# VH-VL binders against Rho GTPase-activating protein gacT (gacT), part 28

Target 1, 189 residues: Rho GTPase-activating protein gacT (gacT), of Dictyostelium discoideum (Social amoeba) (q54nl0r163to351)
Amino acid sequence: VPLTQVPCRAGSNVPIIIEKLIDHIERTSLNSEGLFRIPGVDLTINQYIKLFDNGEDVDVSPIEPYTAAGLLKRFFRDLPVFVPQSINKRVVSLFIDEEGKKKPVDMEILSNLRVLVHQLPTVHFEVMQELTNLLGKLMSRSDQNKMTISNIAICLVPTLNCVPAIVTYSIQMHDFFYNEVFPQHHLYY
Short names: E, the ipSAE of ESMFold2; O, the ipSAE of OpenDDE; V2, 0.75 times the mean of E and O plus 0.25 times the DockQ between their complexes.

## First folded at step 10 (VH-VL; framework fv_masavibart)

Design sf8 (from sf1 with heavy chain S31D; at its last look DockQ between E and O 0.72; V2 from the best seeds 0.78)
Fold by ESMFold2, look of step 10:
Structure sf8 (fold): chain C 189 residues (1-189), chain A 121 residues (1-121), chain B 110 residues (1-110)
Amino acid sequence: as target 1 above (189 residues)
Amino acid sequence: QVQLVESGGGVVQPGRSLRLSCAASGFTFSDYAMYWVRQAPGKGLEWVAFISWDGSDKYYADSVKGRFTISRDNSKNTLYLQMNSLRTEDTAVYYCARVDEYEIGYYFDLWGQGTLVTVSS
Amino acid sequence: QSALTQPASVSGSPGQSITISCTGTSSDVGSYNYVSWYQQHPGKAPKLMIYDVSNRPSGVSNRFSGSKSGNTASLTISGLQSEDEADYYCSSYTDDYTWVFGGGTKLTVL
């Protein structure tokens, strides 16, 4: 199912399943060691996926942290498209020159990346904003949960099937990408 | 020139140790996660170990876990593989390869030429 | 670690097109668009030919193309040349946060 066809609450562009899972994880799980890395219970994940696929009004409150994180990852993994390929290609061109050499990152590149993130379709943009906001909170507690930006980049970002810079810089510089704050507000970097 | 150069391979007896090095030049080494990938004679590619760009995260294939240790020194642009308790099954050409999973993607765009490790009695 | 399934060998004549398949599961090729193809000539290091399923790095001939359908990725080489004779490996990211490689395909140019 395309992301734009997933049910949302009235007045929201964030799918109900995403809102419920992010809220649940934020309330219960940010100090859990290895969140998003330690696997949840696969049979339970499959059961909840069936409930959501059947259009059930699903209560996520009893889901333990690692299974809730696993379910969120499965939602993104199973999407046909989260980041359009046209956006991915343009992001690659920001970081890699025509000779295939990686460019040194600077604020011009990061500002252009921000423009491309804002060109995501509305639902995709708002989901990315909410997801990377959660991941920023997770990363800020990495002394306790051990989920550094490196762990997030290898354990979670691949399920989004996009160029990593879209996600990693959104986490590290969330305000710059989503709230237009000063560059010195590059939290979690 | 942008390159990776492995060294430290050789012939050793089973149960002995070797230390491999991989020297990086021509690029910002600390931007990249590094992998060791090996290839037994006449066989395919097998990943061995991973280390994140800042060294904070390390992962190993089950076949080498507990025996091999990956490390890096970003001030020297060098990747290492300490191989202990070597077995004949560890005989392979060992490659280092880079990935930038922070910015660009999940593929190996640069490989070294490899260093041969032979474990035989 | 699991292996992706590739044919052991393929062959073609100069100027023809050939396709090498790479079949995995929903836990790798089916779910991740991080499929890469590597060319390896005898005694040489692997060289990246295709990344992210279908993208060519700078300097790789447009005779090389990649695609994916379901759990199977494909590398197609058009206008086959003698220089294309090599081993070809696919790779994919997996649910276990590791890389998996195909067993390799020996391409012979007749």
Scores: ipSAE 0.749, ipTM 0.872, lowest interface PAE 1.0, mean pLDDT 89
Fold by OpenDDE, look of step 10:
Structure sf8 (fold): chain C 189 residues (1-189), chain A 121 residues (1-121), chain B 110 residues (1-110)
Amino acid sequence: as target 1 above (189 residues)
Amino acid sequence: QVQLVESGGGVVQPGRSLRLSCAASGFTFSDYAMYWVRQAPGKGLEWVAFISWDGSDKYYADSVKGRFTISRDNSKNTLYLQMNSLRTEDTAVYYCARVDEYEIGYYFDLWGQGTLVTVSS
Amino acid sequence: QSALTQPASVSGSPGQSITISCTGTSSDVGSYNYVSWYQQHPGKAPKLMIYDVSNRPSGVSNRFSGSKSGNTASLTISGLQSEDEADYYCSSYTDDYTWVFGGGTKLTVL
């Protein structure tokens, strides 16, 4: 099911399942070692997916950390498209020159990346914002949970099927990407 | 020019140890995750070990877990593979390869020419 | 993990088009678009030819193309040339956060 067809609460563009799981994980699971890396219980994940698919009012409070994280990952993996390929291709073009060589990363490139992230469909953009916010909080506790930016990227980027830069910089520069005003002179798209 | 150069291969007896090196040049080494991939004579490619760009994460194939250790020195632009308790089935050409898992994508876009490790009694 | 399944060998005449299949599972090729193809000449290192199922790196001939359907990825080489004779390997990311390679396909240009 496309992301835009997943049920949302009134006044929110973020699917209910994502809101509930992010909230639950933030409250209960951020200190769990290897969160999003260590697999949860597949049977339980499948059961909860079915409940959400049926449009039921699901209580996620009983879900243990790794299964909750697994459920969230499964949701994204099962999406037909989270980041459009057109965006992925354009993002790559920011980092690679015409000869196929990687460019030195600077604020101009990152500003352009920011623009592209904001070109995501509204629901996709807001979901990305909340997800990367969660992952930023997770990363901030890496001393305890061992989820460094590297480990987070390894676990989540493949699940989202996108160019890594979209996720890694969204996590590490979250305020820049989602909370700051766009400078007009840095907009190329 | 952008390149990876493996070294340290040779002939060793089973149970012995060997340390491989991979020297990177022409690019920012610390921007890339690094892999060891091996190829037994006349056989296919098999991934051996992974290390993240900052060295914080390491993963190993089950076939080498507990015996091999991957490491890197970003100040020296060098990747290492410490191979202990070598077995005859470890005989292979060992390649180092890079992946930009932080920015660009999940594929091996640069390979070394490989170094041959032969384990025989 | 078990290797992805490739035909052991394929052959074609110059100018022809050939396709190499790479069959995996729902835990690798079927779940991720991180499928890449590598060309390897005898005694040489592998060279990236296709990444992310269908993208070509700079410098790779447009004769090389990639696609995926279900658990099977495919590499197509059009306008076959003698220099295309080599071993070809597919690779995919997996659920275990690892990489799996195909068994390799030897392409012979007749």
Scores: ipSAE 0.850, ipTM 0.930, lowest interface PAE 0.5, mean pLDDT 94
ESMFold2 (binder alone), look of step 10: mean pLDDT 90; pTM 0.907

## First folded at step 11 (VH-VL; framework fv_masavibart)

Design sg1 (from sf2 with light chain T94A D95G D96S; at its last look DockQ between E and O 0.12; V2 from the best seeds 0.00; counts 0 for: pae O 5.0 > 2, placed apart)
Fold by ESMFold2, look of step 11:
Structure sg1 (fold): chain C 189 residues (1-189), chain A 121 residues (1-121), chain B 110 residues (1-110)
Amino acid sequence: as target 1 above (189 residues)
Amino acid sequence: QVQLVESGGGVVQPGRSLRLSCAASGFTFSSYSMYWVRQAPGKGLEWVAYISWDGSDKYYADSVKGRFTISRDNSKNTLYLQMNSLRTEDTAVYYCARVDEYEIGYYFDLWGQGTLVTVSS
Amino acid sequence: QSALTQPASVSGSPGQSITISCTGTSSDVGSYNYVSWYQQHPGKAPKLMIYDVSNRPSGVSNRFSGSKSGNTASLTISGLQSEDEADYYCSSYAGSYTWVFGGGTKLTVL
């Protein structure tokens, strides 16, 4: 099912399943070692997916950390598209020159990346905003949970089927990407 | 020029050790995570070990866990593979290959030429 | 984890097109867009030809193209030339520092 068709609460662009899981993980799981790297219980994940698919008001509070993280990953893995491939290709072009050499990162590149992130469809943008906010909190506790930015990049980001820079910089510079006002222009308009 | 160059391969008996090196030049080595990937004679490719760009994370294929140790020295632009307790099934050409999972994606855009390790009596 | 299945060999005449298939599972090829293709000439290192299913790196001929349908990725080489004769490997990154490679396909240009 396309992300825009997943149920949201009135006035929200974040699917109910995502909102509940992010809230639960944030409140209960951020100190769990290897969160998002260590797998959860597949049987339990499948059971909760059925409950959400049936439109039930699901209580996520009993879900243990690794299964809650696994359920969130499963949601993204099963999306047909989270980041459009046209956006992915344009993001790569920010970091690789026409000769195929990787460019030194500067604020011009990061500002252009921010513009491309804001070109995501509204629901996709807000889901990315909420997810990367959670992941920033996870990374800030990496001395406890061992989920460094590199572990997030190799174990979680792949489930989003996107160019990693979209997520890694959103995590590390979240305010710049999502909370600052900036001049908007269409790089690929 | 942008390149990776492996060295340290050779012929050894089972149970012995070898240390492989991979020298990087022409690019910012510390921006890339590194893999060792091996290819047995006449066979396909198999990943062996991973190390993140800053060295903080290391992972190994099950077939080499406890016997092989990956490391890097970013000041010398060099990747290493310490191979202990070598077995005949470790016989392969060993490649180093780079990946940028922080910015770019999940593919190897640069490989070394490989170094042959032969483990036999 | 599951290996990716490729035909052992394919052949074509100069100027023709050929397609090499790479079949995995929903857990690797189906779910992830991280399919890449590598060309390897005898005695040489692999060279990246296609990444992210269908993207060509700089310096790779537009005769090479990639696609995916379901659990099968495909590499198509049009306008075959004798220098295209090599082994071709597909690979998928399935989301946990591990790589799954195909067994390789030997391309012969007749």
Scores: ipSAE 0.778, ipTM 0.890, lowest interface PAE 0.8, mean pLDDT 90
Fold by OpenDDE, look of step 11:
Structure sg1 (fold): chain C 189 residues (1-189), chain A 121 residues (1-121), chain B 110 residues (1-110)
Amino acid sequence: as target 1 above (189 residues)
Amino acid sequence: QVQLVESGGGVVQPGRSLRLSCAASGFTFSSYSMYWVRQAPGKGLEWVAYISWDGSDKYYADSVKGRFTISRDNSKNTLYLQMNSLRTEDTAVYYCARVDEYEIGYYFDLWGQGTLVTVSS
Amino acid sequence: QSALTQPASVSGSPGQSITISCTGTSSDVGSYNYVSWYQQHPGKAPKLMIYDVSNRPSGVSNRFSGSKSGNTASLTISGLQSEDEADYYCSSYAGSYTWVFGGGTKLTVL
């Protein structure tokens, strides 16, 4: 189900399933080695997907770490579009020069990236914000869980089908991208 | 001019292999995820394989899983489909298609002219 | 993944309006608003006519319109013209980067 069609709680644009899973993973799974890399139980994931698709009130508390992460990944995988290609294309252009070679990353590029991130549809933007917040917490425990920014990118970038920079910098510079005042932010549905 | 051009089709016997190519031009190839879609003679369309913009993610239809491999070389603006263990039912015109994602939309906005693959004894 | 169900053929006279149905399941058409319609003339590649149920790409005639109800999407062609004679395929996203296509409908302009 597209993001815009997934039920949300009152006062939130983030789908309930995402909020529940993020909360659950944050509370129970951040120390799990290889989270998002180690696959969960597919049967369980499929069962939960059906429940969510049926609009049922799903209790995610019994889900073990890797299955919870797998379910979250499956959710995004089932989305045809998370980051619009129009955004991805423009993001790519920020990091390459006229010859197509990678440019040194500076604050100007990152500022422009922030602008593009804020051009995401509202629901997508808020979901990205919460997801990357979770991933930042995961990354902060990389000594234990082995989920470095590189490992996170390996797992999540394909799932989200987006330019790596939009995810990695959203994680590493989360405050800059999401918690600072951004006058040019616009809402889009 | 934005276009996709498939090549590599031909006549092969069952069990043989064939490699298709799709040359992209007129747009930033590396920014788009790509699909292979095939159409058996006189039949409908069937998606075959998916590859993400950077090639890090791939998916296949059950009918070709384990036999076909999708890949891309962004430096050459080329999409590939390695077809192994070909079967008669793989006979089809094979299209490469660009996936365009605008806002919350998702569709195949650009198709090649197709290349015919005939698998017969 | 089974194909979406389309009528094998439809026909109409110039100036008339025809509708092509595309019936899927709750796992594809019923779950997503990512239904597309493609026009295909003989020996040609498919051309996108409608995307996201009811949107027209630039350059596509406003005679083409799309809708969806439940598990059934519909393509309506008004003011039928001879050049509209072609095969029409519906497509729906089906999750996990998979797509399903209809069996196609041959439109004949009488």
Scores: ipSAE 0.021, ipTM 0.623, lowest interface PAE 5.0, mean pLDDT 90
ESMFold2 (binder alone), look of step 11: mean pLDDT 89; pTM 0.883

Design sg2 (from sf2 with light chain T94A D95G; at its last look DockQ between E and O 0.06; V2 from the best seeds 0.00; counts 0 for: pae O 8.6 > 2, placed apart)
Fold by ESMFold2, look of step 11:
Structure sg2 (fold): chain C 189 residues (1-189), chain A 121 residues (1-121), chain B 110 residues (1-110)
Amino acid sequence: as target 1 above (189 residues)
Amino acid sequence: QVQLVESGGGVVQPGRSLRLSCAASGFTFSSYSMYWVRQAPGKGLEWVAYISWDGSDKYYADSVKGRFTISRDNSKNTLYLQMNSLRTEDTAVYYCARVDEYEIGYYFDLWGQGTLVTVSS
Amino acid sequence: QSALTQPASVSGSPGQSITISCTGTSSDVGSYNYVSWYQQHPGKAPKLMIYDVSNRPSGVSNRFSGSKSGNTASLTISGLQSEDEADYYCSSYAGDYTWVFGGGTKLTVL
């Protein structure tokens, strides 16, 4: 189902399933070793997906850490589109020159990337903001959970079907991407 | 010139060890995660081992766990594969390949030319 | 590791168009847009021809195109030339740090 059709609370652009799972993971699971890497229980994931699809007021509090993370990954995996391919292609062109060589990253590239992130549809943008905020908290506890940015880039980011830079820089420079005012005309591709 | 060059292949007997090297040039090696991928004679491609761009994370195919060790030296732009307890089933051309999963995506945009490892009595 | 299914061989005459299929599952090709195609001439390393289902890297001829429908990805080569004779492999991401490759397709240009 398209992300824009997933039920939200009144006045929110973030789907209820995402809000509940992020809140649950944040409160209970950020110190779990290998979160988002170690698989959860598939049968339980399927059960909760059906409950959310039926519009039920689902209690997520019994869900163990790895199953909660797995459920969140499964939600993104099953989306038809999270980041439009037109945005993905433009992001690649920021990092790759005409000869196929990767450009050294600088603040001009990052400012242009930020403009492209803000071109996401409103629901997609706010979901990305909430997800990358959670992942930043996860990374900050990597001494306990072992989830470095490289682990996240391998274990979770592919589930989003997008160019990794959209997510990895959103995690590491969250304020720059989501909380700072910037001129949108900076993009010059 | 952007390239990867493998070396260290050869003919060895079962149970012996061999160390492969992969030299990178023409690009920022430390920005890329690296894979070893092998191809047995007349057969398809099989990934073998992975190491993240800073060397902090390593993964192995089940067929080589406990026997092979991937490593890298970013100051020398070199990737390594230490292959211990070699078996005849390990006979293959071994390729190194790069991925930039931090910025670019999940595909192998550059491969080395390969080095042949033959394990036979 | 779940293998992707490709035909063992395909053939075509110069100037014709051919298509190579790559069938996976809902857990790989069906779920991920990280589908790539690699060309391999005898004795040579694989070369990336298509990434992210349908994107062509710089320097690859526009005769090569890719698509996906459901669990099946396709590589199409138009205006077939003798230099296109090679083995072609598809690849897909299949979950946490795992990749699957197709068994390969030998393309013969008659």
Scores: ipSAE 0.578, ipTM 0.824, lowest interface PAE 1.4, mean pLDDT 88
Fold by OpenDDE, look of step 11:
Structure sg2 (fold): chain C 189 residues (1-189), chain A 121 residues (1-121), chain B 110 residues (1-110)
Amino acid sequence: as target 1 above (189 residues)
Amino acid sequence: QVQLVESGGGVVQPGRSLRLSCAASGFTFSSYSMYWVRQAPGKGLEWVAYISWDGSDKYYADSVKGRFTISRDNSKNTLYLQMNSLRTEDTAVYYCARVDEYEIGYYFDLWGQGTLVTVSS
Amino acid sequence: QSALTQPASVSGSPGQSITISCTGTSSDVGSYNYVSWYQQHPGKAPKLMIYDVSNRPSGVSNRFSGSKSGNTASLTISGLQSEDEADYYCSSYAGDYTWVFGGGTKLTVL
C-alpha cells in the first residue's frame, strides 16, 4: 500500500495505521523479548491488512505484541519501495572508498547521511522518523527485550529494503537526524 | 518545457541492430529512473526496460532480455536502448518514460512522443 | 508477465458515467496499490490520468476517478465528454521495478 494512499490525521503526514501501530507497540510491547524477531499470528495480520485495505477504522488495541510488530513489518514489506534506491546507493557511496573498502565513519559522513535522509519524500521521512523513534525506545530496553541495534537491524533492514546505516544511525542518532534544525531540509509531496 | 524526445527509430531487417536515444530536458534527468515502454501497432503497452538514476541497476522484460541493453548518460541527459538481434515482434513505437527517483508513487508521469521501430524482411 | 485484463471496448453517451475494469493477479494489482491509468489519443503518447489507484495528477479532470478491489482496478469517467474518446490503459507495478499493462480499452463516446 503506497503511503500516499493511506489516510492521515489532520496535521500529520504519517498514515493513521502507522501512528496507531507505533503508539500501540510503544505502549504495550516494548518489553517483549524478540519484538520484530518473533513472528506474530499471520492469520491475524492478514485480517487486519484486509481491514486496512478496505478503508475500515481499525482498532489495533487487541493485537498482541508480536502480531502488532508483524503487522507493522508487513506494512513496510508490502511497499514496493520505502527508501528509494537512488538514496540507498548514494548512502552506500558515503561509506566506501574508491576501492570499495569501508571508510571510517565520521561526522562528515553522518552529516552527509543526514542530508540524504532529509531527501526522502515527506511522508517517507516522517514515517522513518516515527519508526526509528520507536525502535530507539525498543533498543533502550534491550536488556529486557534483547533487541540490540544489531538485532533490530537484522529484522528491519530487509523489511525496509534500505541500507543499514539509514536505519541504524537514524535510531542511534535520532536527535541529530530528526530533531535538530536542518537548514537544507526540503519536502516532497 | 519538461519533455522527453525519442529518436533513432527506423526500418531494419530481422537480426539487425538499432540504437534508440531519448533526450531529456526541462528537469533534472539524474533524479529520475527511466523506462522504455513499447507499443506494437494497434496493440497495447509493454514494459521493456528499466534503468536506475545512476545506471547501476537495470531490468528487462523477458521478451527482450539478452538482446536489449538500456543505458544512460546523465551528463548528456540522454537515455539509450541498444537493440540487438531484432525480431519482427519488436516492431513498435518505443517510448521513454520517467519515474521519480524518490519513488513517491510508481507511475509514468512523463512520456516522450515515441519513435517507431519497424522490423521487417 | 501476462497483461492485465481490460474490456476491449466501452461506450457511453455524453454526460453518462462509464467504468473500465482492469483485472490482474495477486502478484501485481492484488499485491500493490500502484495502479495507474493512461489515456491515449490516436497518434499520441499515453497521458497519466490516475496513479496509485485513485490519485489524479495536476491538470486531470475530476471526472476521472479510480478504485480497486481485490485484483481488479477500475477507472470511472463521469460526465462523459467527446474528448474522452480514446484508448485507456491500466498499469500495475509488479515488483523489482517491473510493470504490467492492460490490453487497453477503446472508449467510444456515442
Scores: ipSAE 0.013, ipTM 0.555, lowest interface PAE 8.6, mean pLDDT 89
ESMFold2 (binder alone), look of step 11: mean pLDDT 89; pTM 0.892

Design sg3 (from sf2 with light chain T94A; at its last look DockQ between E and O 0.79; V2 from the best seeds 0.74)
Fold by ESMFold2, look of step 11:
Structure sg3 (fold): chain C 189 residues (1-189), chain A 121 residues (1-121), chain B 110 residues (1-110)
Amino acid sequence: as target 1 above (189 residues)
Amino acid sequence: QVQLVESGGGVVQPGRSLRLSCAASGFTFSSYSMYWVRQAPGKGLEWVAYISWDGSDKYYADSVKGRFTISRDNSKNTLYLQMNSLRTEDTAVYYCARVDEYEIGYYFDLWGQGTLVTVSS
Amino acid sequence: QSALTQPASVSGSPGQSITISCTGTSSDVGSYNYVSWYQQHPGKAPKLMIYDVSNRPSGVSNRFSGSKSGNTASLTISGLQSEDEADYYCSSYADDYTWVFGGGTKLTVL
């Protein structure tokens, strides 16, 4: 199902399943060792997916941490598209030159990446904002939960089927990407 | 020149140990996660081990868990594979390969030429 | 983790187009767009030909193209040339944070 067709509350651009799962994980699970790495219970994940698909008012409070994280990952993995391919291609060209060599990262590249993130469709943008906000909180507690940025990059980011820089820099520099006011115009080389 | 060069292969008896090295040059080694991938004679490619760009996370194929240890020294631009309790089915050419999952994506854009490990009596 | 299924061999005449299939599951090819194709000539290391299902790295001929439908990825080589004769491997990211490879396809140019 396209992300724009997933049910939202009136006045919200974030799907109900995502809001409930992020709130639950944030409240209960940020100190869980290996969150998003350790698999949840597949049978329970399937049951909850069915409940959400039927439009039911789902109580997520009984869901244990690894199953809640697994359900969130399954939602993203099963999306037909989260980041449009046109945006993915433009992001790659920020980091790879025309000879195929990786560029050293600087603020010009990161500012251009921010512009591209803001060109996501509204629902996709707000979902990315909420997800990367959660992941930033998770990463900030990596001494306890062991979910460093490198662990997140191999265990969770692939489920988004996008160029990793969109997510990893959004996590590491969340305010820069989502909370700072910035000029609309940028130069590209 | 951007390259990866494996070394340390050879002929060993079953139950022995061997240590492989992979030297990187011409690129920022610490920006890349590294894989060992092996290929038995006349067979296909098989993933063996993974280490993240900063060394903070490691994964192993089930066939080598508990016997092989991947490591890296970013100050020396070198990747390692310690291979203990070798078995005849470990006989293969061992390749190192790089991935940039922080910025770029999940594909191996550079491979070494490989080093042959033969485990036989 | 299971290997991806590829035909053992495929052949074509110079100038023809051929397609190599790569079938996985919902735990790999079906769910991830991180599907890659590698060309390997005898005695040489693999070379990346296609990444992210359909993208060509710089320096790879536009005769190579990739696609995916469901659990099956495909590599198409148009305008076959003698230098295309090699083994071809598909690869995908998988749910267990690992890579799965196909068993390889030997392409013979007749």
Scores: ipSAE 0.713, ipTM 0.861, lowest interface PAE 1.1, mean pLDDT 89
Fold by OpenDDE, look of step 11:
Structure sg3 (fold): chain C 189 residues (1-189), chain A 121 residues (1-121), chain B 110 residues (1-110)
Amino acid sequence: as target 1 above (189 residues)
Amino acid sequence: QVQLVESGGGVVQPGRSLRLSCAASGFTFSSYSMYWVRQAPGKGLEWVAYISWDGSDKYYADSVKGRFTISRDNSKNTLYLQMNSLRTEDTAVYYCARVDEYEIGYYFDLWGQGTLVTVSS
Amino acid sequence: QSALTQPASVSGSPGQSITISCTGTSSDVGSYNYVSWYQQHPGKAPKLMIYDVSNRPSGVSNRFSGSKSGNTASLTISGLQSEDEADYYCSSYADDYTWVFGGGTKLTVL
């Protein structure tokens, strides 16, 4: 099911399941070592997916940390598209020169990346914002949970099926990407 | 100018150990995750090991898990593969390859020339 | 971590177009757009030809193109030239932080 077709609460563009899981993880799981890396219980994940697919009001409160994280990952993995390929391709082009060499990253490149991130469909943009906010909080506790930006990236970037820079810089430069005034922001869907 | 150069290959007997090195130059080594990929003579490519750009995460193929250890020294721009308890089936050309999992994407855009490891009695 | 399935060999005449298939599973090719193709001449290291299913690195001929449908990725080489004779490997990111390669396809230019 496309992201835009997933039920949302009134006044929010973020799917209910994502909001519930993000809130749950933020409250209960940020100190869990290897969160998003250590697999949860697949059977439980499948059960919750089934419930959600049936339109049931799912209570995520009893889900243990790794299963909750796994469920969130599974949700994204099952999306037909989260980051459009057109965006992915353009993002890559920001970092590669004419000879195919990686450019030194500067604020110009990052500013252009910000522009591309803001070209995501509205729901996708807001979901990315909330997800990377959560991941930033997770990262801030890496001394305990061992989830460095490196570990987070390897776990989540494949799940989102996008160019890594979209996620890594969204996490590490979250304010720049999502909280600063950006007049060129596009609203889609 | 941008290159990877493997070294340390040779002929060893089964059960012995060998340490491979991969020297990186021409790019910011610490910005790339690194992989070891091997190719047995006349065979295909096989993923062996992964290490994140900051060295905080490592993964191994089942075929080498528990026997091989990947590591890196970013200050020396060098990737390592410690191979213990070598088996005849470990005979292969070993390549190091980079992947920019932080910025660019999941593909091997740079390979070394490879170093041959021969495990034989 | 099983290998992706490629035909063992393909052949074509100069100027022709050939396609190499790469079939995986829902745990790799079917789930991710991290499919890449590599060309390998005898005694040489693999060279990246296609990344992210359909993107060409700088310096790679536009005769090379990639696509994906379901669990199968495809490499198409148009205007076949003698220099294209090589082994071709597909690769994909796979579940559980692994990477999988195809068995390789030997391309012969007749």
Scores: ipSAE 0.720, ipTM 0.889, lowest interface PAE 0.6, mean pLDDT 92
ESMFold2 (binder alone), look of step 11: mean pLDDT 90; pTM 0.902

